# Ledger of designs, part 16: VH-VL binders against Arf-GAP with Rho-GAP domain, ANK repeat and PH domain-containing protein 1 (ARAP1)

Target 1, 186 residues: Arf-GAP with Rho-GAP domain, ANK repeat and PH domain-containing protein 1 (ARAP1), of Homo sapiens (Human) (q96p48r954to1139)
Amino acid sequence: ASMGDTLSEQQLGDSDIPVIVYRCVDYITQCGLTSEGIYRKCGQTSKTQRLLESLRQDARSVHLKEGEQHVDDVSSALKRFLRDLPDGLFTRAQRLTWLEASEIEDEEEKVSRYRELLVRLPPVNRATVKALISHLYCVQCFSDTNQMNVHNLAIVFGPTLFQTDGQDYKAGRVVEDLINHYVVVF
Below, E stands for the ipSAE of ESMFold2; O stands for the ipSAE of OpenDDE; V2 stands for 0.75 times the mean of E and O plus 0.25 times the DockQ between their complexes.

## First folded at step 20 (VH-VL; framework fv_felzartamab)

Design e5 (from d5 with heavy chain S30D G50S S100L; at its last look DockQ between E and O 0.81; V2 from the best seeds 0.00; counts 0 for: pae E 6.7 > 2)
Fold by OpenDDE, look of step 22:
Structure e5 (fold): chain C 186 residues (1-186), chain A 121 residues (1-121), chain B 107 residues (1-107)
Amino acid sequence: as target 1 above (186 residues)
Amino acid sequence: QVQLVESGGGLVQPGGSLRLSCAASGFTFDYYAMNWVRQAPGKGLEWVSSIWGSGGFKYYADSVKGRFTISRDNSKNTLYLQMNSLRAEDTAVYYCARDLYTDSGWYFDYWGQGTLVTVSS
Amino acid sequence: DIELTQPPSVSVAPGQTARISCSGDNIGSKWVYWYQQKPGQAPVLVIYDDSDRPSGIPERFSGSNSGNTATLTISGTQAEDEADYYCQVWDSSDDYVFGGGTKLTVL
């Protein structure tokens, strides 16, 4: 049987993180941190789709191994999964409030606002956001090698996580802020 | 609304140099990759160069590598293309285009009206 | 490198369906984008991600992609649809590839 479309309907791990997200993040952490253009480069559509379908069908039965899957297919599957969430990772209800928070000029106030907004997220969403941002923070630590600094990651993940057509820069700014302030926000 | 306005085109001799500019407005410039795409008279579209928002990563078509340099000034919302060692085959209308990203790939959602570069003796 | 092939021209009567093909090896494994260019104008995005339409693009424009061929379909073609159409793909080598373009004539 196929898994549900919502985040909470997914197979969940011990930390309320969907197994599909964990599998992808774990694999990329192991095999993709130094990959040039990680998350920027796209996998093949057919391979990405097949992987995503497998993960959605039964994420616990999918074992990603180095050399078996191209890192760009895995990263594309992850991004597509997140983008295709019916309610979005930050929820449709809170989407605008997140984007508005990015316009706060005072950094301390902005960080405080992000903390407040995180508390408003469902537990699974909050855990997933934390895990993803933590992972992206790790990715940018290797920006000298993979060429994916915080800003570049924000460009990629802004539209993905907020399900925009890329026209609203605030989505990227939120992601950038969360990565830059990961330690104090989470 | 998004606006892209190219300038700097003109007539230049083979081996000469020219610098194109693209003035962007209507969007937060530094959050978008920008591209140059050219079109020779009566011909199709050809991608020339791309630059990321941070300005640190640049990519070029093989046909222009080593001769063209893309750059940007985010404080001025301006994209540049320095063209050196120009050849007759570089004759084209040069468009600046905003590069939009999705989880699926890269494409151009907005284009300028272009500026004509003519390389002729 | 992938090469994209388009027919140089397609003709259609008003109200009829126009189909413009874009062929390339395993193009179905890539996302295809389509641009419309009218004489003396800049290109305009009409289809992204094989089949999605940007805001402002009429519903009569649609796209598909499978195997070795992507197709731009214009249902109920109108006179204002007369233009050049280009397909485009992006590959992971940071290369943007365009088709040769198709001139659509509305008879």
Scores: ipSAE 0.500, ipTM 0.844, lowest interface PAE 1.6, mean pLDDT 93
Fold by ESMFold2, look of step 20:
Structure e5 (fold): chain C 186 residues (1-186), chain A 121 residues (1-121), chain B 107 residues (1-107)
Amino acid sequence: as target 1 above (186 residues)
Amino acid sequence: QVQLVESGGGLVQPGGSLRLSCAASGFTFDYYAMNWVRQAPGKGLEWVSSIWGSGGFKYYADSVKGRFTISRDNSKNTLYLQMNSLRAEDTAVYYCARDLYTDSGWYFDYWGQGTLVTVSS
Amino acid sequence: DIELTQPPSVSVAPGQTARISCSGDNIGSKWVYWYQQKPGQAPVLVIYDDSDRPSGIPERFSGSNSGNTATLTISGTQAEDEADYYCQVWDSSDDYVFGGGTKLTVL
């Protein structure tokens, strides 16, 4: 990041994904997929804060190195970045609509609604959602080792992505739905 | 409206067993980690055990490992604590508590009113 | 595992500022949560993430955390603030740790 914390203020990579997100996801894919409780555990606040600050200053200049960064510090930096977005990943304007979509009883209609909502997101937000959900799908593929199945990831990422106090169970349902229907939705 | 109602407390002799239950309502139970926290009469709070929403992760304080077993039945919205080999120092009010996640950590946002377990001869 | 130390009691006059400390080795690297417990009641969360207030908690409650000490501060202390106060951390070693508690008396 440079002068702000919004997605529109981030350095972007080749796929229109913020470099800060790519750096964290790539590191966890390389070093963290077999880590028990990945994303459930939290890193040290001081190490997480230093990492996040360096990524916000110039994400392209930051290269995460195994042995220098604990996977829990990197996962916490990613979660904190997403939690602290002023407008949120799904945007404040669309938040209620996303949460209401999770209540649709018919699965085909719900999937169709999610696809429609994704198209309405700003391009950077949409690319970031796809990259993140793709990553979480990969994480749950290792759930026999890391114990982070789809439901456990939804517990963590629901509040994180929708910036709730955990009072709105629909946020977890959206995340779980997106992971479970990844191929059809994206 | 979130409600947590503990039951199953009572008077037990040392070496005995007791099973606590916590009936949950007003929220999607399996989306939350659940905890037991105890408080001896006139003393402070002590975390006892936690269990994640799917039941995959279970954690115990050192003082109860090997004697207590946490479990949940998500189809009944119920949390359990099986307490075996009870000791006098296990005497406490046992609270059921809902875990709330933020990206910075976990904390307890709703507590039941507790159930008293007394271990004495 | 971290051990959290609180003073057993703190006394303040009404309207004065109360400060309740929670000391632990490198507690500043962890997020701190504070609970208020009145006699015969379950605990109630008053501060989360070191310094944030849940809905319904008066603005006179604030928190800080750095180095080896976290502090709960109650400005303009009222009689209704008399209670036991507990700090708590979640340790990435999978443990929830409480401080021993502080009895706040408003005289």
Scores: ipSAE 0.112, ipTM 0.651, lowest interface PAE 5.8, mean pLDDT 87
ESMFold2 (binder alone), look of step 20: mean pLDDT 91; pTM 0.920
OpenDDE, look of step 20: ipSAE 0.421; ipTM 0.817
ESMFold2, look of step 22: ipSAE 0.060; ipTM 0.656
ESMFold2 (binder alone), look of step 22: mean pLDDT 90; pTM 0.919

Design e6 (from d5 with heavy chain S104Y Y110S; at its last look DockQ between E and O 0.24; V2 from the best seeds 0.00; counts 0 for: pae E 9.2 > 2)
Fold by OpenDDE, look of step 20:
Structure e6 (fold): chain C 186 residues (1-186), chain A 121 residues (1-121), chain B 107 residues (1-107)
Amino acid sequence: as target 1 above (186 residues)
Amino acid sequence: QVQLVESGGGLVQPGGSLRLSCAASGFTFSYYAMNWVRQAPGKGLEWVSGIWGSGGFKYYADSVKGRFTISRDNSKNTLYLQMNSLRAEDTAVYYCARDSYTDYGWYFDSWGQGTLVTVSS
Amino acid sequence: DIELTQPPSVSVAPGQTARISCSGDNIGSKWVYWYQQKPGQAPVLVIYDDSDRPSGIPERFSGSNSGNTATLTISGTQAEDEADYYCQVWDSSDDYVFGGGTKLTVL
C-alpha cells in the first residue's frame, strides 16, 4: 500500500481492520494507556514518518514491541494514517451527515442516528471505526493517569478523522459522542 | 470570525499581582487550547502558559512557574492569567493566542491585540 | 531545549525576493511555523507546517525546512511586507519556542 490508497486497499486482518491500524492500536494499548498526554503529544517527525512508511509498505512485517518505538511516534503514525485517507474514515459522502447527527439534542435519537450511519459505512470503515472508538474508550478509562478524558481525545481525533483544521467543533463532538455512547452505539 | 480580546493589564509594583482576562468569541472555545504569549518592549515573542480545552492540562514557561496560574471558564468563553510576585522582567504586552492542532504540531492560529503589563516601582 | 536563531534584520528592494532563516539543531525534524508582526499589531500566522499558508495569506509567502534551517521566502516583496517575522516550533514537552525575530525592511 502507498500513501493515498483507500482504506479497503490496505492489508486487512481477519476482522476487516487494516493491519496498520491494528498494529498501532495494539501497541498503544500495551504500552501507552497510562502515558500522560497519549495522542495529544506528537512524535518526532522523522521517526513517525519512517514508521508510517514501513507500516504502509508492509504492515504485517512490522513488529512493534515495547521499548522499540516511542508511543508518541506510534500514535502520531496512526493519526496521520487516518488523516491521509482519501475519503476519510467516515467517507466523504457521509461526512456531513455524521456532523449533522452531532446536533441532535435527544440522546436516544442521536444514538439511533449514529447506528444508522455506521451501517451505511463500508465494512472496512465500520470495522475500523469500531476498533478505534473501542480503543479510545479504553484510553479514557485511564484518564486519571493519562489525563486524556473523552473531551481531550475528541479535540485531537475530531480534526484527524474528519480531515478538518479544527474549525468545525462538530467533528470533535461526533468523536466524543461515539466514545461516550460506545456501548450502545456499537 | 475569531475574536480574542485581552484585558486587565496595567501598572503594578514589583511583588504585586495582576489578573489578565481574554474574552473569546467566534468559535467553540472549549474545543481549543489557549495560550498566553508575551512580548517585552522592543523584544521578541515568549510563550508564557497554555491550557487545554478541558482545563486538565496546564503548562508554564520556566520563567513564570510558581508565580503565574492559567485558568479558563468555558461557560464564559474566557481565559485567565493570574500573575503573582511580579517582576520588572515581566513587563510586556500579553497576548491571548488560540492553539491550533494538526497531526504535525501545535501553533497559534489566532491572536488578540494584547494588553500591556508594566511592572515598575 | 532547542534554540532558534534568526538574523536580526533583512533588507530587500521592492519586487525582490526576501529570505528569512531560522536555524536550530535538526530543525528539519520539526514542524516550523512563521508569524508576521507589524508595528503596534498582534502577530499573524503566515506559514504553518513548514510550508502551508493559511487562508488570506498571499501566495508570495512560502516556507521550507530541512537540515538545520527553516526558511521563510517572500517573492516579489511589497512595501506592506515590512514587518517582524518570527519562527516557532513546538516541543513534545509542551513548550513553544520562538526565534528571536527578524526585521524585514523593504527599501
Scores: ipSAE 0.353, ipTM 0.791, lowest interface PAE 2.4, mean pLDDT 93
Fold by ESMFold2, look of step 20:
Structure e6 (fold): chain C 186 residues (1-186), chain A 121 residues (1-121), chain B 107 residues (1-107)
Amino acid sequence: as target 1 above (186 residues)
Amino acid sequence: QVQLVESGGGLVQPGGSLRLSCAASGFTFSYYAMNWVRQAPGKGLEWVSGIWGSGGFKYYADSVKGRFTISRDNSKNTLYLQMNSLRAEDTAVYYCARDSYTDYGWYFDSWGQGTLVTVSS
Amino acid sequence: DIELTQPPSVSVAPGQTARISCSGDNIGSKWVYWYQQKPGQAPVLVIYDDSDRPSGIPERFSGSNSGNTATLTISGTQAEDEADYYCQVWDSSDDYVFGGGTKLTVL
């Protein structure tokens, strides 16, 4: 199956996003939106590793069913997949530019800059960012139950998506901005 | 070469106030969530409060809500804890601790040496 | 919130294996962290993510977590291992929960 070093080298589904991403997002959308601490909680090490290995081997053959997979194992597999992408979701080439855009004080200018940066991403990366941010927007809509507001999601996904040496709060700001401005940006 | 140095502890009467400081060095302070953890004499560790790198998200243990306020000044690499309405049960060594994240969870990878707060009449 | 229960003390002869338990409802669904604290010192992380050792922690330290119990194991226990040991999890409310601590005595 797909063991590629970039996002476009993964198995792609009907929507041209990686099947790994689609499977995990779809499962959590169906079964995990009301789960307390979703994405901030972590799954069990061995179960997460086995799931991720099976998805990397052949994501199309993996079917996630409620009662057979714990939502925290699925959320952890998705985060690990994104963290481990060699070029990253936002690509090495654009990483600093995305982080610098988060410092723009004027909101209209910042949103325009994010739209511009999205257009420059490879098509698979752009589609995947849209799908992921759309999903996170839905997760925060249930924050009264799951405890994961936009800020909490940004703290988890900032470092995960930007693959920094763990030392840049701007990554969280980008994620927060994209969720807060989802309708206008996408 | 992470260094965390707490200060501001001391003796205070019940109902009094203290402000604790934690000076950070050896890392980019603004990138890390920071926490206060306390330990009463002869007792275990208790998480008190946490604040994310931007300062936009703050957490408090139920035992201190409404009495303690966490804050940070990223330009001075300093974490603060304003402690009001102190009680004898707040007597403890207060540690500042740096958060770390793996894909599996959150934990404290670095601790200061602590500052003692004693609340007695 | 989950509560973590540790035995107040564990005694072991030098060179023997010490096992320190941390019990909590469904703790196996969480990741467990272990800290060592010697008198007058700050805690030091000795196990993260249930079973991994930070750089500089001896191989004799190991951990496991399943069901309702996580365990810190010290094989070939040495006098310098005499300390208090705390387990910790992160809870969904952005809360850090510690066990009550276990004093390890090497006799």
Scores: ipSAE 0.006, ipTM 0.533, lowest interface PAE 9.2, mean pLDDT 85
ESMFold2 (binder alone), look of step 20: mean pLDDT 92; pTM 0.929

## First folded at step 22 (VH-VL; framework fv_felzartamab)

Design g1 (from e5 with heavy chain S104L Y110S, light chain S29D D49E; at its last fold request DockQ between E and O 0.82; V2 from the best seeds 0.00; counts 0 for: pae E 4.2 > 2)
Fold by OpenDDE, look of step 22:
Structure g1 (fold): chain C 186 residues (1-186), chain A 121 residues (1-121), chain B 107 residues (1-107)
Amino acid sequence: as target 1 above (186 residues)
Amino acid sequence: QVQLVESGGGLVQPGGSLRLSCAASGFTFDYYAMNWVRQAPGKGLEWVSSIWGSGGFKYYADSVKGRFTISRDNSKNTLYLQMNSLRAEDTAVYYCARDLYTDLGWYFDSWGQGTLVTVSS
Amino acid sequence: DIELTQPPSVSVAPGQTARISCSGDNIGDKWVYWYQQKPGQAPVLVIYEDSDRPSGIPERFSGSNSGNTATLTISGTQAEDEADYYCQVWDSSDDYVFGGGTKLTVL
């Protein structure tokens, strides 16, 4: 049976994180942190699609192992999954409020606003955002090797997470802010 | 609206140097990767170089590696291309182009009008 | 390195359908982008991600990609569609690859 399209309809693991997200993040953490251009480079569409279909069908039965899957296919599957969320990771209802928060000049006020917005997210969304941003924080710690600093990750994940075509810079700014302030926001 | 304006093109002798500039406006410059794409007279498009928003990561076509240097000044919303050891085959209209990302690809959504570089003795 | 091959020219009568191919090994596993370039002008993006149209691009423009061939289709071709068209892909080696371009003539 095919899994639902919404985030909450996915197979959920501990801490309300979809297993599909956990599988991808875990694999990339183990095999991809030092990969040059991680998340910037793209996998093959056919392989990415097959993996994503498998994960959506039954994420619990999918076991990603080093050497069996290319890290770029896994990362692309994760990005595609997040991009294709019908309501988006930050929800359609709250999307604009997140983008507006990025325009707050006072950093303390901005952090406080992000905390407020996180509380407004459904539990699964909030847990998933936390897990993803935590992971991206780890990725950027290896930026000297993988060449993916916070800003570069923001360029990639801004459009992905907010389902934009890349024309709105604020999406990237939100992601950048969340990574930079991960410790105090979450 | 997005605007890209190239400048710095001109006539130069083989072995010479030239520095191109691209002035960007209408968008938050530092959140976008920028590219140079050139087109020889009567020929097709050829990607030349890319630079990410932070300015720290640069990529080049094999045809220009070691000779061209891409850079940017985000405080001035300006993209640069330093061209050294120029050859006749470098003769082209040079476009600056904004790079957009989708989950599985990179592409150019905005282009400047181009600036002509002619390398000739 | 992937190489993209386009026919050098395609001719179509007004109102007819023009098809421009872009061939490359396993091109179906990559996103293909299409650009229109009129004489003396900069290229303009007309198709992204194989088949999606940017805002402002007429619906008569469409794209497909499978196997070793991507295709730009212009239905009900108009005189203003006369231009050079280029396909483009991104290579995992951090290279942007363009096809050789196709000159579309509207007879």
Scores: ipSAE 0.700, ipTM 0.899, lowest interface PAE 1.0, mean pLDDT 94
Fold by ESMFold2, look of step 23:
Structure g1 (fold): chain C 186 residues (1-186), chain A 121 residues (1-121), chain B 107 residues (1-107)
Amino acid sequence: as target 1 above (186 residues)
Amino acid sequence: QVQLVESGGGLVQPGGSLRLSCAASGFTFDYYAMNWVRQAPGKGLEWVSSIWGSGGFKYYADSVKGRFTISRDNSKNTLYLQMNSLRAEDTAVYYCARDLYTDLGWYFDSWGQGTLVTVSS
Amino acid sequence: DIELTQPPSVSVAPGQTARISCSGDNIGDKWVYWYQQKPGQAPVLVIYEDSDRPSGIPERFSGSNSGNTATLTISGTQAEDEADYYCQVWDSSDDYVFGGGTKLTVL
């Protein structure tokens, strides 16, 4: 039988994180933190698609090995998976509310609003957001080497996670806020 | 609305220098990567250089590497191109272009009207 | 590092289908973008990521990319489509590469 397309239809790990997400994040954490342009660079289309298809069929059986998988192919597979979620990581129901929260001028009120919105997400979505933002926080810690500071990550992950056309910077601002306030929000 | 306005073009002798500017408005400037793309008279488009939002990534075409320097001042919403050791083949209209990330790709979604640089003896 | 080759010109009768090719080594492994440029104007994006249209671009514009060739297709070509067309790739090497351009003439 095949796995479905939604986040909750994926194989899940012990912490309610899709195994697809965990595999990709773990690989990038081990092999990609010093890679220049990580997440901004595009992997090879055919390799990325093949990897994503393998992960969708049986993510638990896929073992990513340094030298066999280019970090940009893995990062692109993760981004494609998140972009293609039918309901999105932040859900269609809450998408506008998340984007509007980014416009709150009072920083403490904005952080409080993000915490409220996280509680309202389905459990798998919430766990996945936390894991992903934690990972991006680690990526930006190596920005002197990989050149991917919070701004650069937000440019990429804003449109990816909120499934936007990139014309509106609100999605990037949410991602940037969550990374900058990771400890307090999570 | 997104607006990009280039300036600083003109006539210069071979070996000379020029500094181009691009004033940006209508969007949150520091959030977007910016590019210079040039077009020689009667010829096609050629990418020249890119700079990312924080200024960390700067990339150059091989034809200009070592001679041109891209920079930005996010407090003034302005993109720059310092052009040194100019050659006749650098004669072109220079466009400022915004790089947009969506659908897991980058493309130049907004362009200025360009500024003409003429390098002749 | 990839070099993109386009025919210098393509001619089509009004209402017919125009096809503009963009050839490059393994271009099918890259995302391809197409820009339209009319005389004295800045380029306008008409196709992104091989086959997708930005908002406001007519449905008669479509694209494909496989192997060593990407193709911009304009069905039901109109006089206003007369322009120069450029293919462009962005790849993992951080380079932006344009094709040489194709002048589309609508006779």
Scores: ipSAE 0.419, ipTM 0.738, lowest interface PAE 2.6, mean pLDDT 88
ESMFold2, look of step 22: ipSAE 0.343; ipTM 0.722
ESMFold2 (binder alone), look of step 22: mean pLDDT 91; pTM 0.922
ESMFold2 (binder alone), look of step 23: mean pLDDT 91; pTM 0.918
OpenDDE, look of step 23: ipSAE 0.578; ipTM 0.869
ESMFold2, fold request of step 24: ipSAE 0.181, 0.327, 0.274; ipTM 0.663, 0.726, 0.714
ESMFold2 (binder alone), fold request of step 24: mean pLDDT 91, 91, 91; pTM 0.919, 0.921, 0.919
OpenDDE, fold request of step 24: ipSAE 0.602, 0.580, 0.508; ipTM 0.875, 0.868, 0.848

Design g2 (from g1 with heavy chain A33Y; at its last look DockQ between E and O 0.72; V2 from the best seeds 0.00; counts 0 for: pae E 2.7 > 2)
Fold by ESMFold2, look of step 22:
Structure g2 (fold): chain C 186 residues (1-186), chain A 121 residues (1-121), chain B 107 residues (1-107)
Amino acid sequence: as target 1 above (186 residues)
Amino acid sequence: QVQLVESGGGLVQPGGSLRLSCAASGFTFDYYYMNWVRQAPGKGLEWVSSIWGSGGFKYYADSVKGRFTISRDNSKNTLYLQMNSLRAEDTAVYYCARDLYTDLGWYFDSWGQGTLVTVSS
Amino acid sequence: DIELTQPPSVSVAPGQTARISCSGDNIGDKWVYWYQQKPGQAPVLVIYEDSDRPSGIPERFSGSNSGNTATLTISGTQAEDEADYYCQVWDSSDDYVFGGGTKLTVL
C-alpha cells in the first residue's frame, strides 16, 4: 500500500514541477553531488519520514538547510515520494509501453519512441520526468567522486520510478537510456 | 528462476590463495549488485564484499581488505572472489548473494548453496 | 559501525509466541532484515524493512523496530520454524552488519 497524493494534487512551481521535487533536487544539487553513494544510500527512517510528511503538508514552507538535513535523508524522501505516487511518474497506462520501448535494438528508433511516449504523458508528469532526468544527468557528471554513474543510478531509479519489486531490469534500462540520451530526448 | 551456484572451494594451507566463482542464471546479471557472505563452522553470518552492477565499485569488510578482491564478468554472468594470504580464520562456507533494491531498501533476496573453504595445514 | 546483539537461543512450545531480539545503538533508524537458516541450508529472507514479509512467508512472522531494539515475532510457532535467525542492517557506509544469530528451539 502507498501513501501519497497524485502529481496533479501537489503544489506546483512556476514550471509545473511539484515543489517537493524541486526542493529535494535543488538541495541535492547544492550539497549532495559529491556525496559518495548518493541515492544508493538510505537516510534514517524517522528523519526521512518526518521530512516527507512536512513536504507533503506544505512543501513551500519547507526550507532545507545544510546541517539540519542530511543529503541521504533528502534523497530518500524524494525517492519515497516518487515510489508512493498512486499512478507512478510514468503512469500505469504507459508503464508497459515504456518498458517495452527499452527493448528496441536500434538506438535512433528507441530515442524516437521515448520522445513519442513523453508527449503522451500528462504535462506535470512530463515536466517532472525532464527535471528528474536532468538532475540525474548532473549527478552522474560527478561519478568519479560520488560513484553513481548512469548504470548505478538506473539500478536505484528504475524500481523507484516504475514502482517495481526490482525483478524486471527493463525499468533500469529506461532510466539509463533517458539519462544517456538526455539532450536528444528532451 | 534465479540460480546462484558457487564453486572453487577446497582445502588450502595458510598463506595460500583460492578463487571462488558464482555462476548466475535466470536474471539480467549486470543490473544487480552482488555480494559474498561467509559463515565459519558453527558461527554466524559475516558480510565479506560487495560489487556494484557495472563492476567498478567494490567494498570490503575490514577483516579481508587488502587480501580479497571481488570482481564480476557480466558477459559470463559470473561473480568472483580472489582470496590471497589466507588465514585459518577465513575457514567458512562462502555464499554469493544477490542484492535487491525495493521500497527504498537493500537486502539479499537470493543466495547460492555455498562453497566450503578450509584453511589448515 | 553498529554492533547487533541477539540472544544465543530462544525456546518455545509449539503454538506459543517466539520473540527474537536484535539490539543495537539507534537501530530503530535503520532498515532491519531477518533471515532464517535451517541446518545445511542457505539463509532465507523472512522479514525485510523492519516489518514486511516476502511472498511465501507465513503471516505468523512479523517484525518491529524502534529505539535500540528490533524484534522478530513468530506467533503460533510450528516445529518447522526451528532454525537459526539472523538480523541484519544496511548502514550508510555501504556495509552489511549481521547479528550473531539466535537458535530457535520448538519443543
Scores: ipSAE 0.496, ipTM 0.785, lowest interface PAE 2.7, mean pLDDT 88
Fold by OpenDDE, look of step 22:
Structure g2 (fold): chain C 186 residues (1-186), chain A 121 residues (1-121), chain B 107 residues (1-107)
Amino acid sequence: as target 1 above (186 residues)
Amino acid sequence: QVQLVESGGGLVQPGGSLRLSCAASGFTFDYYYMNWVRQAPGKGLEWVSSIWGSGGFKYYADSVKGRFTISRDNSKNTLYLQMNSLRAEDTAVYYCARDLYTDLGWYFDSWGQGTLVTVSS
Amino acid sequence: DIELTQPPSVSVAPGQTARISCSGDNIGDKWVYWYQQKPGQAPVLVIYEDSDRPSGIPERFSGSNSGNTATLTISGTQAEDEADYYCQVWDSSDDYVFGGGTKLTVL
């Protein structure tokens, strides 16, 4: 088991994105964009755990195919992976500054602040955040079908990405802001 | 501190209607899923309905589908449950409950004190 | 539809360990949550995700889940622990499902 590995210690693709993240995002993009409640619905614990273990062991050897894996197991594996990052996707050092940025009232100033914070992230983290937010932006484009609008995705991913217990709403707000302003932030 | 206060309960005849409200405070209301859970006198807990933060996604127990409607007004931090075609078996204390989402499950971390609904002729 | 079965009652002497079971088909594949309800009060979450405790819940409360049975364990049971306890799971097909509840009596 590779529990506790940092993001940079993962198998990385050409764009400095962990292969585990790429595999999951790619699969969900292909098979899950129109799935009702995507990322809201939970996979089975045992299946999700087995998949996650396989991906952590050797993500490059895992080939997710439609019909072989339930999309909710894949999405749950991705969320679990992100949540279990020892330093978090936004890093422990910068986590509070991200949350504080969400309280900025002026939208232009807020966007500028997010840009600054992104530059402070390690390259792998920054690339992963961009890839994930891009993916979520795509997911919400199908919200009429999958019922996962920006706000709902933010509710799901806020606690996951900032490793909170759901008590801090600012985590969701950050995710919501990044999705809404994806084009100008990234 | 999180506070949930239910209201609107009372005595109603079978076939009648009632609207419950839950006033929320102490947290950012629109970032949480909200639920109704009921408990018949001397019985266990039964989930009734859930609504997402944006208010556009609703879920119902089979026992209340077609009769109950959940809604929320985020501007007022209020959750509602419109109950129509009430039956004797709907008699219960109705709790408002905040739902915390985790990666692999949902659960209720905060509960109101409940409001009693009695359906009787 | 998944059904969760709990014993209707469990009795324990003060200081002893109480165990409350929650049985369901393949319940080990789901996260289990536990709630405590004292007479005339609203339920209180005491265990989430099988074994984690919310802030403010005493360490004597613990949980486990495997196979077809989840268990709430209260070590060093105190008089104040006398209450009804409910297990709960979330299921994509069955929505939110509660066990029938267990009345814990501290003798």
Scores: ipSAE 0.432, ipTM 0.813, lowest interface PAE 1.6, mean pLDDT 93
ESMFold2 (binder alone), look of step 22: mean pLDDT 90; pTM 0.906

